# VH-VL binders against Ribosome maturation factor RimP (rimP): the designs that were tried, part 22

Target 1, 164 residues: Ribosome maturation factor RimP (rimP), of Thermodesulfovibrio yellowstonii (b5yjx5)
Amino acid sequence: MNIKELKDKITDYANIVGEQEGVEIVNVEIYPGGKGLTLRIFIDKEGGVTIKDCENFSRAIEAILDVEDPIKSSYTLEVSSPGIDRPLKNKKDFLRNIGRDVKITTKEKIADNTFFIGKIVDVGDDWVRIEIQETKIKGSKKKGKTELLFIPFNKIIKAQVYLG
Key: E = the ipSAE of ESMFold2; O = the ipSAE of OpenDDE; V2 = 0.75 times the mean of E and O plus 0.25 times the DockQ between their complexes.

## First folded at step 13 (VH-VL; framework fv_zigakibart)

Design S1 (from Q4 with light chain T94R; at its last look DockQ between E and O 0.39; V2 from the best seeds 0.00; counts 0 for: pae E 9.4 > 2)
Fold by OpenDDE, look of step 13:
Structure S1 (fold): chain C 164 residues (1-164), chain A 121 residues (1-121), chain B 107 residues (1-107)
Amino acid sequence: as target 1 above (164 residues)
Amino acid sequence: QVQLVQSGAEVKKPGASVKVSCKASGYTFTSYYMHWVRQAPGQGLEWMGYINPSGGSTKYNEKFKGKATMTSDTSASTAYMELSSLRSDDTAVYYCARDRGYYTWGYFDYWGQGTTVTVSS
Amino acid sequence: DIVMTQSPSTLSASVGDRVTITCKASQSISSYVAWYQQKPGKAPKLLISKASSLESGVPSRFSGSGSGTEFTLTISSLQPDDFATYFCQQSYSRPLTFGQGTKLEIK
């Protein structure tokens, strides 16, 4: 089993546990650590994740890992909240952050740029609209103080909240 | 040239449903969002929602949730809007309108000729 | 929802006149306003986008201005073909909303 396959399995297990524990799986990371592999699972929920939530989740997923035994080597499990560095991946993520500044990298050029910082103004099922204020977009000849950008989700490589 | 051709006028009874079509030509159908706008007799324009023909994603004005259903057929380059549980106050001209650009969302550069829907007992 | 208040509701003018239509937004919408012309029995026609950008094929006698909450459409010298109903529209946020319209009629 390669790392990708393992990550997929861990993600599946995490999703099962997440549903049971009432938490959302934000991300799963697997990387070499000091004691074999490190499994880092980021969880979230409305109102924030508590330490107790992390403990409960850890216990539950360890139980599954013990039974399924997908990892042949030693591993360390880490469960935490993504905090402010949580990637924005879906409509729900963008909706939750309406009114906040975000940084977005796109797969293709929009107005001659692939990197944007702006305030989320509106969110659709498959797009986000951000307002860029007084930001000189490299390559843009537009003299306007503000610009609204319409960005389809499928054109986004990376997005996260920008704190300035 | 870009053209949007809508289906003909409809007369319905209260409680019935009606499906309006909008056939697009002269451009790549899946490359532009299609909006729907209604206009009651002697009234202004009211935005109903949009559909992305690429994938079929939709978003409705909250006012029309449960009332309007937007769909599309890419093979026919046609957008559809179905109105259910028709009432007298649904009487209006309904327009399909193309969004001007994929990245310049919110401006309607081409319009269908409109479809009059009349709801009467 | 953003409310677009258009004034006047009706405007009587003569050929050659300079006319101005105003649209006020309930909140700041930067320059994301469009103006449409609608003749009886016809669909609206886009005239101006982004508050001041004239669409291709639209006569130069039409112009738009404004930012923030107040916007204007101006016809410098009214022509017979210009008698119609005009609408402003905000494209800042959903739901998209229109002004109630201004009917420009012959005096």
Scores: ipSAE 0.020, ipTM 0.631, lowest interface PAE 7.0, mean pLDDT 89
Fold by ESMFold2, look of step 13:
Structure S1 (fold): chain C 164 residues (1-164), chain A 121 residues (1-121), chain B 107 residues (1-107)
Amino acid sequence: as target 1 above (164 residues)
Amino acid sequence: QVQLVQSGAEVKKPGASVKVSCKASGYTFTSYYMHWVRQAPGQGLEWMGYINPSGGSTKYNEKFKGKATMTSDTSASTAYMELSSLRSDDTAVYYCARDRGYYTWGYFDYWGQGTTVTVSS
Amino acid sequence: DIVMTQSPSTLSASVGDRVTITCKASQSISSYVAWYQQKPGKAPKLLISKASSLESGVPSRFSGSGSGTEFTLTISSLQPDDFATYFCQQSYSRPLTFGQGTKLEIK
């Protein structure tokens, strides 16, 4: 089966799963990646897509792929939201995503780190506050601690919604 | 020892302005945000906003936007809050309070002694 | 705004009593709560940060607990110096907000 026919078939499966899981299919991509094919499916829903949505969709589509077996070679399945591809650059972007996890890279070290993953809990005129899991470098085995990290916008190189 | 010393009590007429000072000592002034908190007579505490002395950025509680102006003088290790267009319901004790710092933002570990501002005709 | 609601508003107790003061947040705030003690004519004093972390120099008879929306301050054996007004305060988001206060009075 050629790539066009495969894409059409995968899209049909994705739409079936999307209806079941309450998400819309934005796009299906099939291309070479690593050793084999990369199958990337973008999903969306009103109010935004969660990690749970992506996990549920992935589980359901994999079940269909196991039964129908349309891809004979190896492949990688990626399920993502269009929102994960939108950088967050200004106050409005962060405000729209309060309550979501974000990954942030900073220009300079903040407590010896330049990369953070956390939930957006508040947004100011020139800063964002995220809730992160506190860790310590070397010898730290602390668990269950959460910290509110203050990050000025002018320290941010890149920020995106993080789904896992 | 960390200490915050505020300017003395003020008695003002409606429509006037007042500028309260908060001189910090015993720590690096630019390393900690300074907050202002109001307490009307017999009432609870109300957060007014903060200033980052490093660079002077501010954030105000919307209730005090246009009423309060927060500034600092890093060479004098002093934070200021100016209240404009005073009314009788601006009568309160005004505190400066130091944020506990990095990663613990929003806990006030040191407070000034308070500045009583009385607005009467 | 996150509303912090304290109960009771006034508490009468005797030296040696165990007392608890409750603070309820209008939404989940994880553990980002502080407790302050205020004596008449004085600035507030930080007792507890991050719901349960006792500040340096605060007697061990003070303790804090809670998660999500409900938090408590406990004094295990009340001393004469403990009669004061107590405030909770959330540090989760702006504006920072305080409870209305609990006045602890001698019975």
Scores: ipSAE 0.007, ipTM 0.511, lowest interface PAE 9.4, mean pLDDT 84
ESMFold2 (binder alone), look of step 13: mean pLDDT 93; pTM 0.956

Design S2 (from Q4 with light chain S91D; at its last look DockQ between E and O 0.02; V2 from the best seeds 0.00; counts 0 for: pae E 7.2 > 2, placed apart)
Fold by ESMFold2, look of step 13:
Structure S2 (fold): chain C 164 residues (1-164), chain A 121 residues (1-121), chain B 107 residues (1-107)
Amino acid sequence: as target 1 above (164 residues)
Amino acid sequence: QVQLVQSGAEVKKPGASVKVSCKASGYTFTSYYMHWVRQAPGQGLEWMGYINPSGGSTKYNEKFKGKATMTSDTSASTAYMELSSLRSDDTAVYYCARDRGYYTWGYFDYWGQGTTVTVSS
Amino acid sequence: DIVMTQSPSTLSASVGDRVTITCKASQSISSYVAWYQQKPGKAPKLLISKASSLESGVPSRFSGSGSGTEFTLTISSLQPDDFATYFCQQDYSTPLTFGQGTKLEIK
């Protein structure tokens, strides 16, 4: 089976699993490499993909691959979000990640902190609103208190998805 | 001490436009977002959007995007809301309301007295 | 959009009564609810922020409670000045939304 035909078959399996796991299949890539194939599947869902989503999808797709056995050689399976490992720099980046935890570093102190971890709950043209579960993390405002912060984009020097 | 004083009642014909003003006093105008809220006769409150007087950025409720335009004049400590292409169902009282502040955004601690806009043929 | 549903739409009560007004959100919004009082011909007045924080100058007979999806405004002993329309409002995310209002009338 050639790579194109294999990709089509893997995509069919991935779509079936996606319906089961509540995720959308964004892309399937198959690369010949070294001593086997690399199978890379990009998944997404409204509100963002978590590590648990990737683990659940991986488990389910591996079960089908074990039964159907379409790849005779060894392979490496990678499941991820298309944008999970890049910085969030603009409104669209934050919008795509509503519902996800992010870590944000600011140019100056906001409520005595310059570093924040929280869930994205709302996004405007020049701000993001995050829900912080206060803990003993650097610069925590109050122990155990949830805060909903309004952070202007022009005060952010770096933002990334936070996986824990 | 904090006061928001709005312009007077307006009677307009369908298709016209109206510009409502909201003059702020008793605080630093550019330090607080200004929101607009409408109330149709006998009905509840609807959030229309806000303007940040510092820099002029805005956000609109999608229902009013293209209908409402929010601006401000920092030298006059005044916020404005213009409604275009007026229809009879734009008849309402329009309020300006001050956002409490940076960390507690979304609670309106001071309100203007309201401006009644009546659209009739 | 987050829908805020108030109940009841109207409430008849006497001076001295304990009354409660309920507001239900269409999704969890933690404690990000405000309550407003509006008298005829006047602008709304903020009573309670963040579900339970009483605003300065508001009588202590007013209280708020709730988290998640259900919130209440309570007036422990109704006074003549309390007959008005009450609105809840979520500030969890835009668009900001209000309940449809509860008209508190004299029995």
Scores: ipSAE 0.035, ipTM 0.585, lowest interface PAE 7.2, mean pLDDT 85
Fold by OpenDDE, look of step 13:
Structure S2 (fold): chain C 164 residues (1-164), chain A 121 residues (1-121), chain B 107 residues (1-107)
Amino acid sequence: as target 1 above (164 residues)
Amino acid sequence: QVQLVQSGAEVKKPGASVKVSCKASGYTFTSYYMHWVRQAPGQGLEWMGYINPSGGSTKYNEKFKGKATMTSDTSASTAYMELSSLRSDDTAVYYCARDRGYYTWGYFDYWGQGTTVTVSS
Amino acid sequence: DIVMTQSPSTLSASVGDRVTITCKASQSISSYVAWYQQKPGKAPKLLISKASSLESGVPSRFSGSGSGTEFTLTISSLQPDDFATYFCQQDYSTPLTFGQGTKLEIK
C-alpha cells in the first residue's frame, strides 16, 4: 500500500500541464485529509508564480483528473508556490541557487555530520559543493575558517535555500 | 490467498444478454478496483473498464459503452458485468482482474479464470 | 487512445537463448508499462510493473527496461517454462491498452 504510485502518476500529469501552462512542477504532496486525500502541487516559474497562474494550473490539472479519475478516494486539490521553502532536488535546482546559502540534510554522515548550512559554490552532474563557515566563537558572528564540502546528490534527504 | 472465481461458460443467441460474475476472496473487496478484460479467440487483450467497489463508480472503454454494464455487490464480494444486445463479435473470454493499486488504477495482479461467452445463431 | 505496438508478433527461440520483446507507445507514457505472460487456456500473469519492477516470484531472468515511448522485455536465458505469449500494457491513461502480443515458441 504505497501512495508513491499515485504521487508519481499525479506528478506526471502535472508535468504535462506544467509544460502547457508554462510553469515548473516543484513538488507534489499527497497526504490524508479530513475527507480523503489532499493533493498539494507546488508550481514555480521565472519571475514568480501569480494567483492567476495557480488558478489556471488548477483548472487544467482538474480537467485531467476528472477524465482519468486516478484517485480512488475523494480528494482536495491545492496549488501553490513553494516560496522560500522550495526544495532543491536536482542539479538544475542547485545550479539556480549557486552563491546562495542552503541547508542540507544527508542520509549518512559526511565529515561526522548529517546537517549542513553553507553556500553553494559548485554543482556537478551528481553532486553539490558547499562552503561552510566555521564559527570560532559560539554565539559570535565572527566567521572562522571556511571549509568546502562535497555532497553527492544521492546522499541528500532534504535541501532548501537557507535565509538565516 | 487472493482468488477471483468467475461464473461458468455461457452460450447465447444474438440479441440476448449475459451477466458474468466474479467472486473475490482473500482480500478486502472494496479496497481495490476491479477491471474487466476480454480476449477474442486468437486475439489480444482488450480493456473494457473498471469499477470501484467502494461507491460503485465506473469507467468504461468508450468502445463498450452501452454494451457492458459493471456492478458490484459488496456484501457478496462479487463483481458483475452484463453484456447486452449480444453479437457474434462479442464471442470471447472475459476476465475480471484486480488492480494492484491501492490508491490508483494501473496493473492487474490477480485474474479470474475467465468466462467464455459464445454468441451464435 | 494510446497505441502499444508490440514486436515481433512471433518469436522462435531455443532454450538458453537471450530474447527481447519490444513495445512502442504512440506517445510518451513515462514508465507506466507492465508485462504479462499468458499460457494457452490461462489468464495472463503479471511479470513486470512500472517498466522494470519485477513482481514477486518471477524469475530473475526476466527484466524490463525503457521509458518514454520504447520499452523492452528481456529473458536472459530462455527456459522451457517461458514459452508463452507475452503482452505489454500501459497504465498511463485510460483506456488502458495492450500490445498485440508476442508468441514465443520453441525453435
Scores: ipSAE 0.589, ipTM 0.805, lowest interface PAE 0.8, mean pLDDT 92
ESMFold2 (binder alone), look of step 13: mean pLDDT 93; pTM 0.950

Design S3 (from Q4 with heavy chain W105F; at its last look DockQ between E and O 0.48; V2 from the best seeds 0.00; counts 0 for: pae E 2.5 > 2)
Fold by ESMFold2, look of step 13:
Structure S3 (fold): chain C 164 residues (1-164), chain A 121 residues (1-121), chain B 107 residues (1-107)
Amino acid sequence: as target 1 above (164 residues)
Amino acid sequence: QVQLVQSGAEVKKPGASVKVSCKASGYTFTSYYMHWVRQAPGQGLEWMGYINPSGGSTKYNEKFKGKATMTSDTSASTAYMELSSLRSDDTAVYYCARDRGYYTFGYFDYWGQGTTVTVSS
Amino acid sequence: DIVMTQSPSTLSASVGDRVTITCKASQSISSYVAWYQQKPGKAPKLLISKASSLESGVPSRFSGSGSGTEFTLTISSLQPDDFATYFCQQSYSTPLTFGQGTKLEIK
C-alpha cells in the first residue's frame, strides 16, 4: 500500500472518529520518523482543543488502527491542534479560540489605540468581542479594570493568539 | 441630529408578510449596527437581532430565525425588517435601534418611533 | 441566554419620593447594564449605560449602580414626568436581553 492510499484510509478513519468525538479533522500527515512511520493527525473544535480531546481522539483512532491493522511497520501516532500562531481571520478561527487571549491590530483608532490584547469572550458572524484589561498609565498606579470591546472583522488588520 | 424614522402602521391577515423600514439620518449609516426590538401589547421588550449595514451581515435571536429577515439599503440609509407567514401573535410594535459599538456595544442610544403591526382575522 | 429579572414589577410612589428599582442577572455581567425609560406610546429612552454612566440630557436625579449580578436604578426625587415603565438590559453578550419591566405609577 503506498503512502497516498494509506493517507486516504487513515483520513477516512479519522473523519469517522472525529464525528464521534466532536472534533474536526484539519489535516493528516504521514512521513518517516523515529524508527518507522509517523502518523500525525491535526484536530480542532469550536472552543478549542484540550489535552483530553487529543487523548480521547488518540484512544479512539488507535482502537480502529488495532482492528484494521493498515500499517504493517512500526509507527508513532501524534494527535495535536493546529499551530496557534496562525492568523485569526473568520468566525471559525475566533470560535475555536474562545477563552484565549488574542492580540488584535485595528485599521482605525478606538479610544486612541489601534492595538489590543484581550480574551475572546463572544463571536458573531462578522465581529469578535474581547475582554481587555485596563492598561496601566505611565507613572501612575491604577487598579485593574476590564472592558469588553466589540470589533467588526472588517476593522481588523491582523489577529493572533497571544501567549503572554 | 441622529434620527430614525420608521414606516407607518400595518394591518395584515394571517399568512401575509410585512416589510418595515427604518430611515436613518444625522450619522454615517454604515458605521453603526442596527437592531430590531419588538414589544407585544402589554409586554416587555424583546431583542430580535441586528444587521451590519457595512456588508449586510446579520444575527438573529433564535426565536425569530426563519420569521424575520433583516436587510438594508446603504444608498438610502435605510434598514428593513420583513416578517413572513404572519400570525396573530406577531402583533406588536417593532422598533429599530442604533448600537453605539466598540466599548459600548449593545447600548441603544437612538430608537425609531416604532411601527405597529396588527395581524387579525 | 442571560436572564434579567427586575423587582418590583410595579412600584407606587409619590412626587418627591426616592425610589430604587433592582435588576438581577443570571450570571455575572460585570457592569454591562443599560437602563431605559418608556412612556406609553413612545420608544424607550436610554438613561444609563455601563451600569452608572448617565446619558447626556438625562436629569441628574437619575443614577445607576451595581456590578456583577445586581444593579439598581435610583430616582432621588420623583417628578411628575418620571412615572413610566423602566427596563434594564444586559449588553454583555448576545442574545441581548431585557428585564421584564417595572411600572412606576402614582400612589
Scores: ipSAE 0.301, ipTM 0.661, lowest interface PAE 2.5, mean pLDDT 87
Fold by OpenDDE, look of step 13:
Structure S3 (fold): chain C 164 residues (1-164), chain A 121 residues (1-121), chain B 107 residues (1-107)
Amino acid sequence: as target 1 above (164 residues)
Amino acid sequence: QVQLVQSGAEVKKPGASVKVSCKASGYTFTSYYMHWVRQAPGQGLEWMGYINPSGGSTKYNEKFKGKATMTSDTSASTAYMELSSLRSDDTAVYYCARDRGYYTFGYFDYWGQGTTVTVSS
Amino acid sequence: DIVMTQSPSTLSASVGDRVTITCKASQSISSYVAWYQQKPGKAPKLLISKASSLESGVPSRFSGSGSGTEFTLTISSLQPDDFATYFCQQSYSTPLTFGQGTKLEIK
């Protein structure tokens, strides 16, 4: 089993446990660690994830892993909340962050750029609209022009909240 | 030239449904969002929602969720809006309107001629 | 929802007059305002986008200005063909919303 296949399998197990524990699986990462493979599973839920949630999830998924034994080597399991570094991937992610600054990288140039920092002002089923503040040229009394960008989801490589 | 041609006037009874069509020509249909706007007699303009003919994604004004259903047929370059459970207050002229551009969302540069829907007992 | 308050609701003027219509947004919308002209029995026509950008084919006597929450449409010298209803519209966020309209009629 290659890493990709393992990741898919772990993700499936995580989703099962997530449904049982009432948490959302945000991401699954597998990488070489000091004790073999490290499995990092990011979970979330409305209102935030507690330490207890992480513990419960960890126990539940370990039970499945013990039975299914998909990993041939030793592994370390880490369960955590993604926090502010949670990637924005879908409409729901963008909707909950309306009014917040985000950084977005696109697959192709939009308005001659592929990287954007701006405030989410609107969200559709397949797009996000962000407000970009043009940097006040130091020394110019000219009020920075605000520009809105319309960015289709399918053109986004990555997006996350930007704390500035 | 860009043209939007809508279906003819409709007269319906309360509780009925009506489907209005908007046939587009003179441009690539799937490259532009199509919006729907209504205007009650003697009233202002009210945005109902839009459809992206490319993929069929839609966004509705909350006011019209459950009332309006927007669809499109790319092979026919036609947008459709169906109104269900018609009431007297649904009486209005309904317009399809093309969005100017993909990145200039929210400006309507071409309009259909409008379709009058009358709901009466 | 962003509310666009347009004033006046009705305006009487004469040919040659300078006319100004105002639209106020309930929140800042930068310059994302459009102006439309509508004649009886016809669909609206886009005149101005992005608060001040004149559409192709629109006479230069039309102009738009404003930013933030206050916007104006000005007709420098009213012509007979200009008597119609005018609407402002915000394109800042959905739901897209229009002003209630200004009917420009002959004095």
Scores: ipSAE 0.691, ipTM 0.876, lowest interface PAE 0.7, mean pLDDT 92
ESMFold2 (binder alone), look of step 13: mean pLDDT 95; pTM 0.963

Design S4 (from Q4 with heavy chain T104D; at its last look DockQ between E and O 0.39; V2 from the best seeds 0.52)
Fold by ESMFold2, look of step 13:
Structure S4 (fold): chain C 164 residues (1-164), chain A 121 residues (1-121), chain B 107 residues (1-107)
Amino acid sequence: as target 1 above (164 residues)
Amino acid sequence: QVQLVQSGAEVKKPGASVKVSCKASGYTFTSYYMHWVRQAPGQGLEWMGYINPSGGSTKYNEKFKGKATMTSDTSASTAYMELSSLRSDDTAVYYCARDRGYYDWGYFDYWGQGTTVTVSS
Amino acid sequence: DIVMTQSPSTLSASVGDRVTITCKASQSISSYVAWYQQKPGKAPKLLISKASSLESGVPSRFSGSGSGTEFTLTISSLQPDDFATYFCQQSYSTPLTFGQGTKLEIK
């Protein structure tokens, strides 16, 4: 089965589960990841999706996948709501969010940290520059000093918009 | 011990091309951006652009876009800069310089010894 | 482009003197300034990053200060090894730009 046929079949399963669980299917993505495929399903509902909604959907869709066995390799299933969990991966993703806060996890330590929260201030073809408040500890001074951190995309494990 | 060793001096005629190499050692070549900086005789320093050896992305100072081409060979830990259509005012020393990155982006902690390119008729 | 203007262009001084070199930016660049030392026929050497952070192995007689648009490099007591040309450079935005240099000569 080709990826197009697989995606169609997964979408059919997802729609069935969505009706059962009271959520809408926004998108289904299939791409290479880890030692197999990553299957990502975005769900939504009026009033917002809860963690319990994602858990229930995941369990139900996994049951169908176990029986139908459409994916012969190892795979990772990710179920999330649109926007809040959408990763920033390429230049366009970061540019679209310039001026907003982002949370970034890096492949290596930078000044003893691998996790950063800062405002996107500049974006290049393969990098992002974020503005980090010098102190994020309780009792930060009013105008807190800021520092610019330059991060190449290939050093990023994960980046997402940070809402607080 | 970090080292950047550049290719030797070149004498060229107007209209020719030259390719300068910068071989890196003592660190992970693909983890640091490499910049090129020129210095005309008796003059100051002028930033030409950079290359990310991991993937080959480049950014050029607008002044040198179309004139300079920056590439790298990760298997040889070597950065290259080619200058085309040479003119006499391209006569300069050309340096490669390593960017520290992250919080220290834009600070050049290690430099090559420089490559003198002389363009004369 | 951010223009970095150094002064003086040439400075004559004696061993033991205290000298100050100034660099002005055409716009505010916070503290994103480096200082380099270059000796004849040699590549530049990074002395100071972030306006005031001394690089490892740089003698403590070197210091940097400033924020915004005006920055200084100070050598508290000149040594024979300090006679060279000094450049400031902004790392705030591309294109990265250098000052025109200050040649520090023996009096």
Scores: ipSAE 0.657, ipTM 0.839, lowest interface PAE 0.9, mean pLDDT 88
Fold by OpenDDE, look of step 13:
Structure S4 (fold): chain C 164 residues (1-164), chain A 121 residues (1-121), chain B 107 residues (1-107)
Amino acid sequence: as target 1 above (164 residues)
Amino acid sequence: QVQLVQSGAEVKKPGASVKVSCKASGYTFTSYYMHWVRQAPGQGLEWMGYINPSGGSTKYNEKFKGKATMTSDTSASTAYMELSSLRSDDTAVYYCARDRGYYDWGYFDYWGQGTTVTVSS
Amino acid sequence: DIVMTQSPSTLSASVGDRVTITCKASQSISSYVAWYQQKPGKAPKLLISKASSLESGVPSRFSGSGSGTEFTLTISSLQPDDFATYFCQQSYSTPLTFGQGTKLEIK
């Protein structure tokens, strides 16, 4: 089994446990660690993930891993919340962050740029709209014109909350 | 020339459903969002929602969730809006309106002629 | 939802008059306001976008101004063809919302 296949299996198990525990699986990472493989599973839920949630999830997924035994070597399991570094991937992610600044990189140029920092002001099923404050041109008394950018999700390479 | 041609007036009884069509021509149908706006007699304009004909994604005004269903047929360049469980207060002129585009999103540059839906017992 | 409060509801004026219609937003919407003209039995017509950008084919006697929460539509010299109902609309965020409308009638 290659790492990709393993990751897929772990993700499947994680999703099963997530459904049972009422948490969302944000990401699964597998990388070489000091004691074999490290499995890092990022979970989230509305209102935030507690330590207890992580413990419960860990216990549940370990039980599955013990039975299915997909890993031939020793492994370390880490369960955590993605925190502020959570990528924004879907409508739900953007909706949760309305009013916050985000950084967005696009696949193609929008208004001659591919990188944007702005406040999420609106979210659709397949787009996000961000407010970009034009940098005060040094020396111009002109109040920076606020521009709204309409960005389809399918044009986004990556998006994250920006804490400035 | 861009044209939006809507279906004819409808008279329905309470509890019935009605489906209004909006046929687009003169432009690439899938390149523009189509919005729906209603206007009750003697009242102002009310935004109902939109459909992206490319992919079929929709967004509804919360007020019309469960009331309105927006669909599209790309082969026919036609947008549809179905109203269910009609009530007297659904009596209005319903407009389809094209969104000007991504850079100027939220502006309606072309309108259908409107479809009058009358709900009466 | 962003509320657009339009005033006055009705305005009586004469040909040649200068008239102003005001729209106030419940929150700042920068310059994302449109103005529409609607005649009886007809669909609205877009006149102005982005608070002050005049649409193609619209007479220069129409102008828009404002930013933030207060916006105005001005007709410098009323013509007979200008008697209609006017609506402001915010395009800042969904749900998109309109003002209540101003009926401009002949005095």
Scores: ipSAE 0.771, ipTM 0.922, lowest interface PAE 0.5, mean pLDDT 93
ESMFold2 (binder alone), look of step 13: mean pLDDT 94; pTM 0.959
ESMFold2, look of step 14: ipSAE 0.640; ipTM 0.833
ESMFold2 (binder alone), look of step 14: mean pLDDT 94; pTM 0.961
OpenDDE, look of step 14: ipSAE 0.472; ipTM 0.775

